VH-VL binders against AP-3 complex subunit mu (apm3). Designs and how they scored, part 26

Target 1, 249 residues: AP-3 complex subunit mu (apm3), of Schizosaccharomyces pombe (o94669r175to423)
Amino acid sequence: TNEFFIHVLERVSAVYQPNGKLAFGTVKSDMECKCQISGMPLLLLSLRPGTKLGNVRFHQSVNLKRWKQHPDQIEFIPPDGKFTLASFQTDFATQKSLPVVVEAKNKLDGRFEVRIRNTGKKSVENLKILITIPQALKSVTVTEGNYIFRASKYTHMEEGILEWSVKKLAWTSPALVLTGFLAPLKKDANSTEESSSYSKLEHLDLQYKLQGSTLHNFKVESLKMLNHPDKKSYKGVKHTIIAQNVSFR
Key: E = the ipSAE of ESMFold2; O = the ipSAE of ESMFold2 at other seeds; V2 = 0.75 times the mean of E and O plus 0.25 times the DockQ between their complexes.

## First folded at step 11 (VH-VL; framework fv_disitamab)

Design r3 (from q6 with heavy chain R50L; at its last look DockQ between E and O 0.02; V2 from the best seeds 0.00; counts 0 for: pae E 16.4 > 2, placed apart)
Fold by ESMFold2, look of step 11:
Structure r3 (fold): chain C 249 residues (1-249), chain A 123 residues (1-123), chain B 105 residues (1-105)
Amino acid sequence: as target 1 above (249 residues)
Amino acid sequence: EVQLVQSGAEVKKPGATVKISCKVSGYTFTDYYIHWVQQAPGKGLEWMGLVDPEDGETYYNQKFKDKATITADKSTDTAYMELSSLRSEDTAVYFCATSLGYTFTSGQYFDYWGQGTLVTVSS
Amino acid sequence: DIQMTQSPSSVSASVGDRVTITCKASQGISKYVAWYQQKPGKAPKLLIYAASSLQSGVPSRFSGSGSGTDFTLTISSLQPEDFATYYCQQYSSYTFGGGTKVEIK
């Protein structure tokens, strides 16, 4: 066999303030590889010139002397099969915006509404929206997808997490809407008298997968086999963004 | 210094085609969308569409999907918008715009604009 | 499609006046509103983003407020250089308001 595959996984953690400003964000990235090249190939992976990898940890096969001299070049002899070539971390504050727009609002009658829309150019997969529900939940409707409410066992407030799952959110789709209705708060622990007051939705978390995009200026430029310079090696490079801790507070 | 420099004014006859350029400097062209905005004489601003300069994919306001063709040439750091089958109502100033600010889930506001290109369609 | 309704369409004011411009979205857009100033023959200039955040280099007499559907741009003390047309924009799908022309008497 003569194939070498690179899968760059970018795992995003971000917190946004109500005004839309990024409070903080990190990307933890892995270069996951699969080697199906026979023999003992000596490979040179070249990244975009000037690339600097933050807090990088390499597979033990990497020639650290070359990397110290040329930080955008990674020389290694891969093991057979699957392995992680590098793990690194970046700050994404200067990168392209993520494609999912989320808006939540609370109404005076205890109804709340969460809207989601894909403003990017690629479909978003396996979208999961985790909505912190601060009091008892009467009803939920969605325009698409499924939902599950998990009440907390350890509170008297009947609070919990409402999970909304959407398999695919196409960039051409209209906004998807979840509508829910909160039950009125009790006035005290033993009262049957209900208040007309409602807590607000204050926290949303998103999880999703985006194929074929990269969040920061990372690019594999080439893969060469140094010990057989006249022999071609096939490379397939796949990029996946995994948004796993994206919060609005 | 970030700059978006557009091609000069054009005078065209009805039925003609025009191609407006937007040359970018001061940042990595392929990292940010290029948007196009129409302003008819004495009227407001209207978003026309965008291109991703990395792969050339586009998204259009439905009003302009059959009028405008937006492209990007990453070898020259230049975006283009071509207007076809020009009519007198296409007389407008056309702006390119971008954002280098990062916002999650809110899309982009435009902090950098080209100077505008006046296209006049008259017989 | 999110419609942005801006009012007034024009205002005549004197130097030193407080000017208030409003913009209403057809549906909730949280704080994802920008405000622009455009002088005749020039490109728009960003003043405010995220409803209330002042862009670098913009004078402090400009302020923005609002969330959800109702948004306001305020010029606390109008100056001669503030003669311009002002636009709101929701930037999740890029719809502009109709504009407000501020004319100095």
Scores: ipSAE 0.000, ipTM 0.394, lowest interface PAE 16.4, mean pLDDT 80
Fold by ESMFold2 at other seeds, look of step 11:
Structure r3 (fold): chain C 249 residues (1-249), chain A 123 residues (1-123), chain B 105 residues (1-105)
Amino acid sequence: as target 1 above (249 residues)
Amino acid sequence: EVQLVQSGAEVKKPGATVKISCKVSGYTFTDYYIHWVQQAPGKGLEWMGLVDPEDGETYYNQKFKDKATITADKSTDTAYMELSSLRSEDTAVYFCATSLGYTFTSGQYFDYWGQGTLVTVSS
Amino acid sequence: DIQMTQSPSSVSASVGDRVTITCKASQGISKYVAWYQQKPGKAPKLLIYAASSLQSGVPSRFSGSGSGTDFTLTISSLQPEDFATYYCQQYSSYTFGGGTKVEIK
């Protein structure tokens, strides 16, 4: 087989303020390739015209002189098998919004709710919602998925992380809901007696995977073999967004 | 700018009912809890209860559970409190207040207050 | 039910004085305390939230401290506009202290 595979991975880290406004965010992007072409091919990868890969680091095989003259073209002789062709990083604040929306409410009596929805047009995979729990849980229910509470091992307080895992959140799905109850606060700092007061949620994080979408207007237009112009080569291109550190505070 | 505008002062006889309105403007109504607070003449503040306008869920101070009925109409961005079977000790200023809502800050302190509604029960 | 015991009930003070108001919860309430200022015929105004965080637009002469059960509001140098009644509030289940009237000597 004479095939060349490109997987564009966009890894997102973001922090949102309490009002839902983005405080900051970054996207670390990689073009991961696998070459199944024999004979030391000289390849020209053409991106969407006008594309600029800011702050790029290229594989050593890339003709940097050509790239500097035509920033949307990458000429290289690939190694056999897997390699990273390019790595670059951009500011997330200038890019398309993420499709997973989260709503969280603190209620009286220690009850809280976390609701998630997919506002995009593609399924979200491997969704994890990491909820910072300021004290011990009484109970948790979820409409879908699994949960585990990981207590902090560094404090005498009953803090921890409630991890809610959902394998797939389809774009047609209704909102998914986690409902939980926090244990009462202590009557004073050294007491084992319970009060009628409860702590409140202040923080959560998201992780997920989104296939077939990109935050950049990045597109692979063509792949040509310059030293064999009439020879066909098949390109396979995938785009994946990995939300790895998306925080709400 | 968030504003809470309450209905005007009321004079009522013992045994009557009064309904006080609190119109919220400047932000999304359903992102707030709406609270009601009583202040009797020369006395301190006392929390009466709240409503979540999104689903109509209410919580009451036990003292006021048989006295007050709190509701919200999200189509008009207005909360209401009805006081029934009025007695002279119900004479007070009644305030509405909001807990400013962000994803994790809903149900917190009261950052916006209405101007107050004086209810006088006499005769 | 969580009681908030506020002390003193009144303070007679002069402009420039340091005023300290305390509030004690009957049970632990972490940092979930707010302080409000109320002038006659007006709605309360938020000064401090989360025990020690100053609300936007509130003068820096106001400060709060405490955690657990014991909380303090301090006015470092009293101004003419600070003569008012002050209330603490726990906002885990919404109980107010009895109030402290700060009045001119």
Scores: ipSAE 0.112, ipTM 0.612, lowest interface PAE 5.6, mean pLDDT 83
ESMFold2 (binder alone), look of step 11: mean pLDDT 91; pTM 0.939

Design r4 (from q6 with heavy chain R50Y, light chain S92D; at its last look DockQ between E and O 0.55; V2 from the best seeds 0.00; counts 0 for: pae E 9.8 > 2)
Fold by ESMFold2 at other seeds, look of step 11:
Structure r4 (fold): chain C 249 residues (1-249), chain A 123 residues (1-123), chain B 105 residues (1-105)
Amino acid sequence: as target 1 above (249 residues)
Amino acid sequence: EVQLVQSGAEVKKPGATVKISCKVSGYTFTDYYIHWVQQAPGKGLEWMGYVDPEDGETYYNQKFKDKATITADKSTDTAYMELSSLRSEDTAVYFCATSLGYTFTSGQYFDYWGQGTLVTVSS
Amino acid sequence: DIQMTQSPSSVSASVGDRVTITCKASQGISKYVAWYQQKPGKAPKLLIYAASSLQSGVPSRFSGSGSGTDFTLTISSLQPEDFATYYCQQYDSYTFGGGTKVEIK
């Protein structure tokens, strides 16, 4: 069998403002390949014309002269087995958004609510929601998934991180909801007196995987074997978005 | 264009009830908390309470809890505040104002205000 | 209840002056302070949120600073349209300061 596989991994870093608009975002991408072609194939990978690869670093087998002349073409002789063909950075387009929408409400009595919704057309996998809790957490209820709270020591407010895990969020699902209740503030760490004052949620972080989608104007157009033009080169191109540094102010 | 349009001035006798409306346009009504703020003549601003129009839940400043009733009507994109058992010290301008409901704390300030409704309580 | 102590209660100033208004919270409120301008017969208008973030359309001569308990609003070069009453507000539980009337000298 003479096959060649390309897996494009897009690792997202983004910060969203309170109004839901993107403040900052970048996508760091890797082209991970697996070569099962015998001999010494000379391959030409063509990208969508006009594609720009920022801060690109290539595998040593890449013909840099061709790339300089034709920045949408990558010519190389692959090693056998798994290797990384390129690592690069692409701009995070402001018109494109991540498919997981997160909303948080704070109520004056210390109740808070976090809703998650999939606005895309594919299921989101391994969703983890890291909620910064500004004071002691009284209770939590979720419509789906598991949670754990890790309190920070050394403060009488007992702030911490609430981790909410959901295995799959289908695009057809209704919003999933986490409801929590903060304990009232205490006047002193050693006091039994409680205030009716509550801090509110300030920020949240997301982690997840999304298969088969891309955030940017990147597309593999073709893969050709130049030194054996009559042979078919079989390619599988897979795209995975890994959201690991997505935060909300 | 976001607008909060309040009902007109009212003159009431002591012991009466008044209901002030605040009609919202330009945004999705259920995305915002609707707050009410009192300004007595020659005095500063005092927060009275809010309603979450999505679920109808209300939160009050304790000073106004037995004076004011705040409601929201999703079908008309209108919030209401009813003041009962009016006294002369209830004479004030009453404002409605919005804050984003689904946001983190950094966005909970009052970004849009109604024009104010003068309520005068006199015998 | 979180008390917001605003000072001064009034200030007389001339066009071009730098004006500084202070609010002190009775407990820590992080940066969750807004500043509003109110002219006679009108609703308050948001100037600053999150202690130092300028609202869209507000002139850059307005600035805010502070965190924790001590907050300031500064007008770097007073203009004729800036004569008004200014209020701070903490928005953890929505308490306003007493106001500061900025008057022409």
Scores: ipSAE 0.140, ipTM 0.656, lowest interface PAE 6.0, mean pLDDT 84
Fold by ESMFold2, look of step 11:
Structure r4 (fold): chain C 249 residues (1-249), chain A 123 residues (1-123), chain B 105 residues (1-105)
Amino acid sequence: as target 1 above (249 residues)
Amino acid sequence: EVQLVQSGAEVKKPGATVKISCKVSGYTFTDYYIHWVQQAPGKGLEWMGYVDPEDGETYYNQKFKDKATITADKSTDTAYMELSSLRSEDTAVYFCATSLGYTFTSGQYFDYWGQGTLVTVSS
Amino acid sequence: DIQMTQSPSSVSASVGDRVTITCKASQGISKYVAWYQQKPGKAPKLLIYAASSLQSGVPSRFSGSGSGTDFTLTISSLQPEDFATYYCQQYDSYTFGGGTKVEIK
């Protein structure tokens, strides 16, 4: 079954400004391969003409001289089984927008609300929303999914991370909502008296997976066996976006 | 382009009621609070309260709790503030304001303001 | 309520002068302070949020500093268009300072 599989994984790190615009963003990408071709095939992987891979690191089998002359062509002799062919980086400030939009509201009485929407055209998987909680958390309600509060062991204010997990967010779904209540601050550490003062939520992080989409503007055009041109092999290519460090503040 | 457009100036007699409108455009009305701020002639700014346009929930500065009624109509993207039992000291410019453009609200500072509505109460 | 004591109440300055305006909160408010500029007959305009973050479109001669109870707005080189009244605001419970009128000599 002479087959070669390519999985392009794009891992996103981003920070968004209060106005919803991107302040900083990078995409670290890997071409993860699985070779099921017998023998020692000499393969030529061709990308969209004019493609340039930023800060690239190749598998040791890659012909670097050919790549330097033709940066959209990768010539190599693959090891059997799974391996990483290339790792590279792009700035996505001019790329496609991420599809998950988050909105948060702080109320004066310690209530807060976090809304998430999928503005893309494909379902988002394994969504995790990490909400930095600046003081004791009284209660939480979610419209969908599960939550766990992980308290910080190093603070006296019972700060922590509220993790909200949603297995799937369909692109046709209405916004999902988490509502929470912060407990009022005590006037001092030894008092049972409470104030009307609350810190506000200011930081939120997202993690999720998006299948079948790419932020990087490249395409695998072809795969050829240079040393056995009469043999044919099947290639499979898929793309996954991993949003793993996306911050809102 | 975000805009908060308020209704025009009003002159009222003591004891009357006035209703000021604040029409919103350029963003999803129900996603953000609408706040109201008073500025008496020659005086500073004083926060009056807010409404959450999504569910109509309100919160008032204690000073204005019995004076102001803040509402929102999400079918017209318009917030309202009604002032009742007007007195001469209610003469002021009234602003609507909001904080938006956040995916996560970091605070309730006001980056967008209406143009202000002068209410004059003649004794 | 948290009181914001703003000083001075007014300042007369020449073009090119450095102007410093101070606000003091009656209790700790972390970084939850905004600064506004208001010209006669106009709505306030946001200059600074979160004590030190410059709003988009605001000239870099404006800066803010402080945390806890003591906050400062600085205009590094006063321009003719900077005459206005300036307000601080703590936005935990929405109390404004009394204002500082900046007048060009």
Scores: ipSAE 0.006, ipTM 0.505, lowest interface PAE 9.8, mean pLDDT 82
ESMFold2 (binder alone), look of step 11: mean pLDDT 90; pTM 0.927

Design r5 (from q6 with heavy chain T103I Q108E; at its last look DockQ between E and O 0.70; V2 from the best seeds 0.00; counts 0 for: pae O 6.9 > 2)
Fold by ESMFold2, look of step 11:
Structure r5 (fold): chain C 249 residues (1-249), chain A 123 residues (1-123), chain B 105 residues (1-105)
Amino acid sequence: as target 1 above (249 residues)
Amino acid sequence: EVQLVQSGAEVKKPGATVKISCKVSGYTFTDYYIHWVQQAPGKGLEWMGRVDPEDGETYYNQKFKDKATITADKSTDTAYMELSSLRSEDTAVYFCATSLGYIFTSGEYFDYWGQGTLVTVSS
Amino acid sequence: DIQMTQSPSSVSASVGDRVTITCKASQGISKYVAWYQQKPGKAPKLLIYAASSLQSGVPSRFSGSGSGTDFTLTISSLQPEDFATYYCQQYSSYTFGGGTKVEIK
């Protein structure tokens, strides 16, 4: 009831080159708070020294004078209920590697494989792999999870997005595999006769959630109530990484 | 940076066997298919087969399936092609080439090539 | 088996000329065509992939077009170093065209 909650969300956007090297990436972070403390508490949030909050925007309750003098300290009087204390951005390139590793191969006769592994030490949740299918999909087999094909309806085409969903990818699991088969191309544009040739898949996207981990070395060291130093109403900091736009192209 | 270095020229008699090597450097060996291409003197290019170094899976042009054996050794980053029961019509330059099989490309075109190995079969 | 029919088999042209080489597939192959240049005694060099995408480091006078079964390679202004043999390749199952030898008049 008389508590203060902090949830740090790190939203990742990244593009990887075919050779597995990062082409670009950003992390957009929000400190989401919920204040259930009575009165007008004066709070001091202390961060690990050396933490950089790129392009930071603060809630208007933040003492900007204090922050300019001590960039690892955020002093504020929170409003009741939910609010965003800070929003900031960082460059992804020098941070911890994302835990989901993807290998995808074209095989013979329209067959393709997508393999995924968790290289971290925590389970990955709500994993979705979105595979762009440029023509008809013949069949799909997965070692775990579910799939659905969402066809495009505009042009009478059989193209679309193959969505592979895995609720939990445990860090102790062997690689999970999706095997798909594309239908043959047509001999001519106006023919129903099959070619011995097949479309090739060119890219995929990932989405997932990882709780209890931070992508960069961000840490809340303490939260103190300056006008009542003897009171403790702090439950702790929750961290969530949301991989929302991770592409392999 | 990426290099495919093939073994040297060979002169063989009909009925012999030859094994050509293709050593790869400058990338992760198991990420690429290794292809072999024949070019007879004064003639065009003809694909012979490929190997996936990750699992050893091979795929051959039907014309060469009883002539060529393609292998890869990922401990030495080297692919091999063995030609058996050589005949005079097997006289050619043999190239190794790489393609990226991952669906993150526009396909499996041959982006890196070895220098070629001349095999001469004379009676 | 997908046949690639490449024409012409040879062409003589002057520096500055536009040269067009064609390749026809016996079956539909979408955009999965590459073009290679080969000089005598050398390995082929990739010029164009995916029918029209220019490989890094290749001069912009080279261009490719086509989809389905009909493909072209164009050299907009022939240079002395472009004397070579050119091959198309479909890379669904890796068959090459017969080649086109480009000779400077």
Scores: ipSAE 0.272, ipTM 0.683, lowest interface PAE 5.1, mean pLDDT 84
Fold by ESMFold2 at other seeds, look of step 11:
Structure r5 (fold): chain C 249 residues (1-249), chain A 123 residues (1-123), chain B 105 residues (1-105)
Amino acid sequence: as target 1 above (249 residues)
Amino acid sequence: EVQLVQSGAEVKKPGATVKISCKVSGYTFTDYYIHWVQQAPGKGLEWMGRVDPEDGETYYNQKFKDKATITADKSTDTAYMELSSLRSEDTAVYFCATSLGYIFTSGEYFDYWGQGTLVTVSS
Amino acid sequence: DIQMTQSPSSVSASVGDRVTITCKASQGISKYVAWYQQKPGKAPKLLIYAASSLQSGVPSRFSGSGSGTDFTLTISSLQPEDFATYYCQQYSSYTFGGGTKVEIK
């Protein structure tokens, strides 16, 4: 067929402060393309005016002179098939927050709760919640999804990472809940006697995928074939946000 | 900026009941536990109990379980502590305090405190 | 109950002195200790949490240490505004130490 596909992937790394405010956030982005246009098309990809591509690296086919003069335009002759057109870093927009909101609390007698909700307008996919367990885990229940406790190889199944996996979190759904219980602390280092005190959870990490949205309202405005302006080609543009290093501390 | 504002001083007779309020502003009320702490004249601090404003779950110091009733009202962002059957020994300053119980922090230490409410029980 | 035994009950010190306050827990409590400062007629103020972590806005002359059962608060060089009463607290079940009054010599 006579088609050109663009998949813009935004890979998010973020750290949130105890009050839920963003402390740090970076977005590393790739424009992954698939060319199914015959011949040697000279393409012009136009982005929303004013778009800035930080620390950009281009495919070898890109006309860097054009880009320097017009930073929202990318002129290139694509190879056939799959290739990466650009890799760049974009800033968080202060008006665009990540859609997965986490409320996690230490409760009474070693109980903790992790509540997850979707405040966006699109379903979140492949959600994985990684909860660092500093001491033995007694029990876990979840309202949806599956969990696996991956114990540290340094201890007898006493510390590790609790992985909670949810395939889809719909934007209209009520919050999903994980409830867990931690074992009591020891009275002293050499005793098996229990203290009435409990270890506490201090941080967790998220991973997920969000289709059809961008953090910066990034937009491909047009794709034109400059050397055959009367020839039609079909373009497809897809946006995916991949949260892979999102921490709450 | 987080603020906890308590109701004013009270003078009560033995056997009476008092209800102290603690209005919270500057954060999402249901994100924090609300604690109550007694300080008798010239004495140290003693924890009385807490409430989770999200679901109303309470936990009391056994010493105060028959004396204090702790509640939270999400519609007004206000926590309350009611002290019943007051005696002269209940004369104290009563503080409300918040703890951030998120696993984003290392536990339920008391971040923010109200100004204190003096309750005087005269015989 | 987890008891917190705080010592000394008072200390007389001069500006510039190093002051050390200790708390001993009756049971292991890991690092789950906070330290508070209270001035007369005022609410307590959080200084240290998790045994050694300094609360935002607290001067670096304050430090905490310990894990398990034995904990310390140190003021490296006492300032005029540091004359107050200090409390430790374990925050698994919220028991306070008896307090340490730091007074002008």
Scores: ipSAE 0.150, ipTM 0.629, lowest interface PAE 5.9, mean pLDDT 84
ESMFold2 (binder alone), look of step 11: mean pLDDT 91; pTM 0.942
ESMFold2, look of step 13: ipSAE 0.139; ipTM 0.637
ESMFold2 (binder alone), look of step 13: mean pLDDT 91; pTM 0.939
ESMFold2 at other seeds, look of step 13: ipSAE 0.048; ipTM 0.603

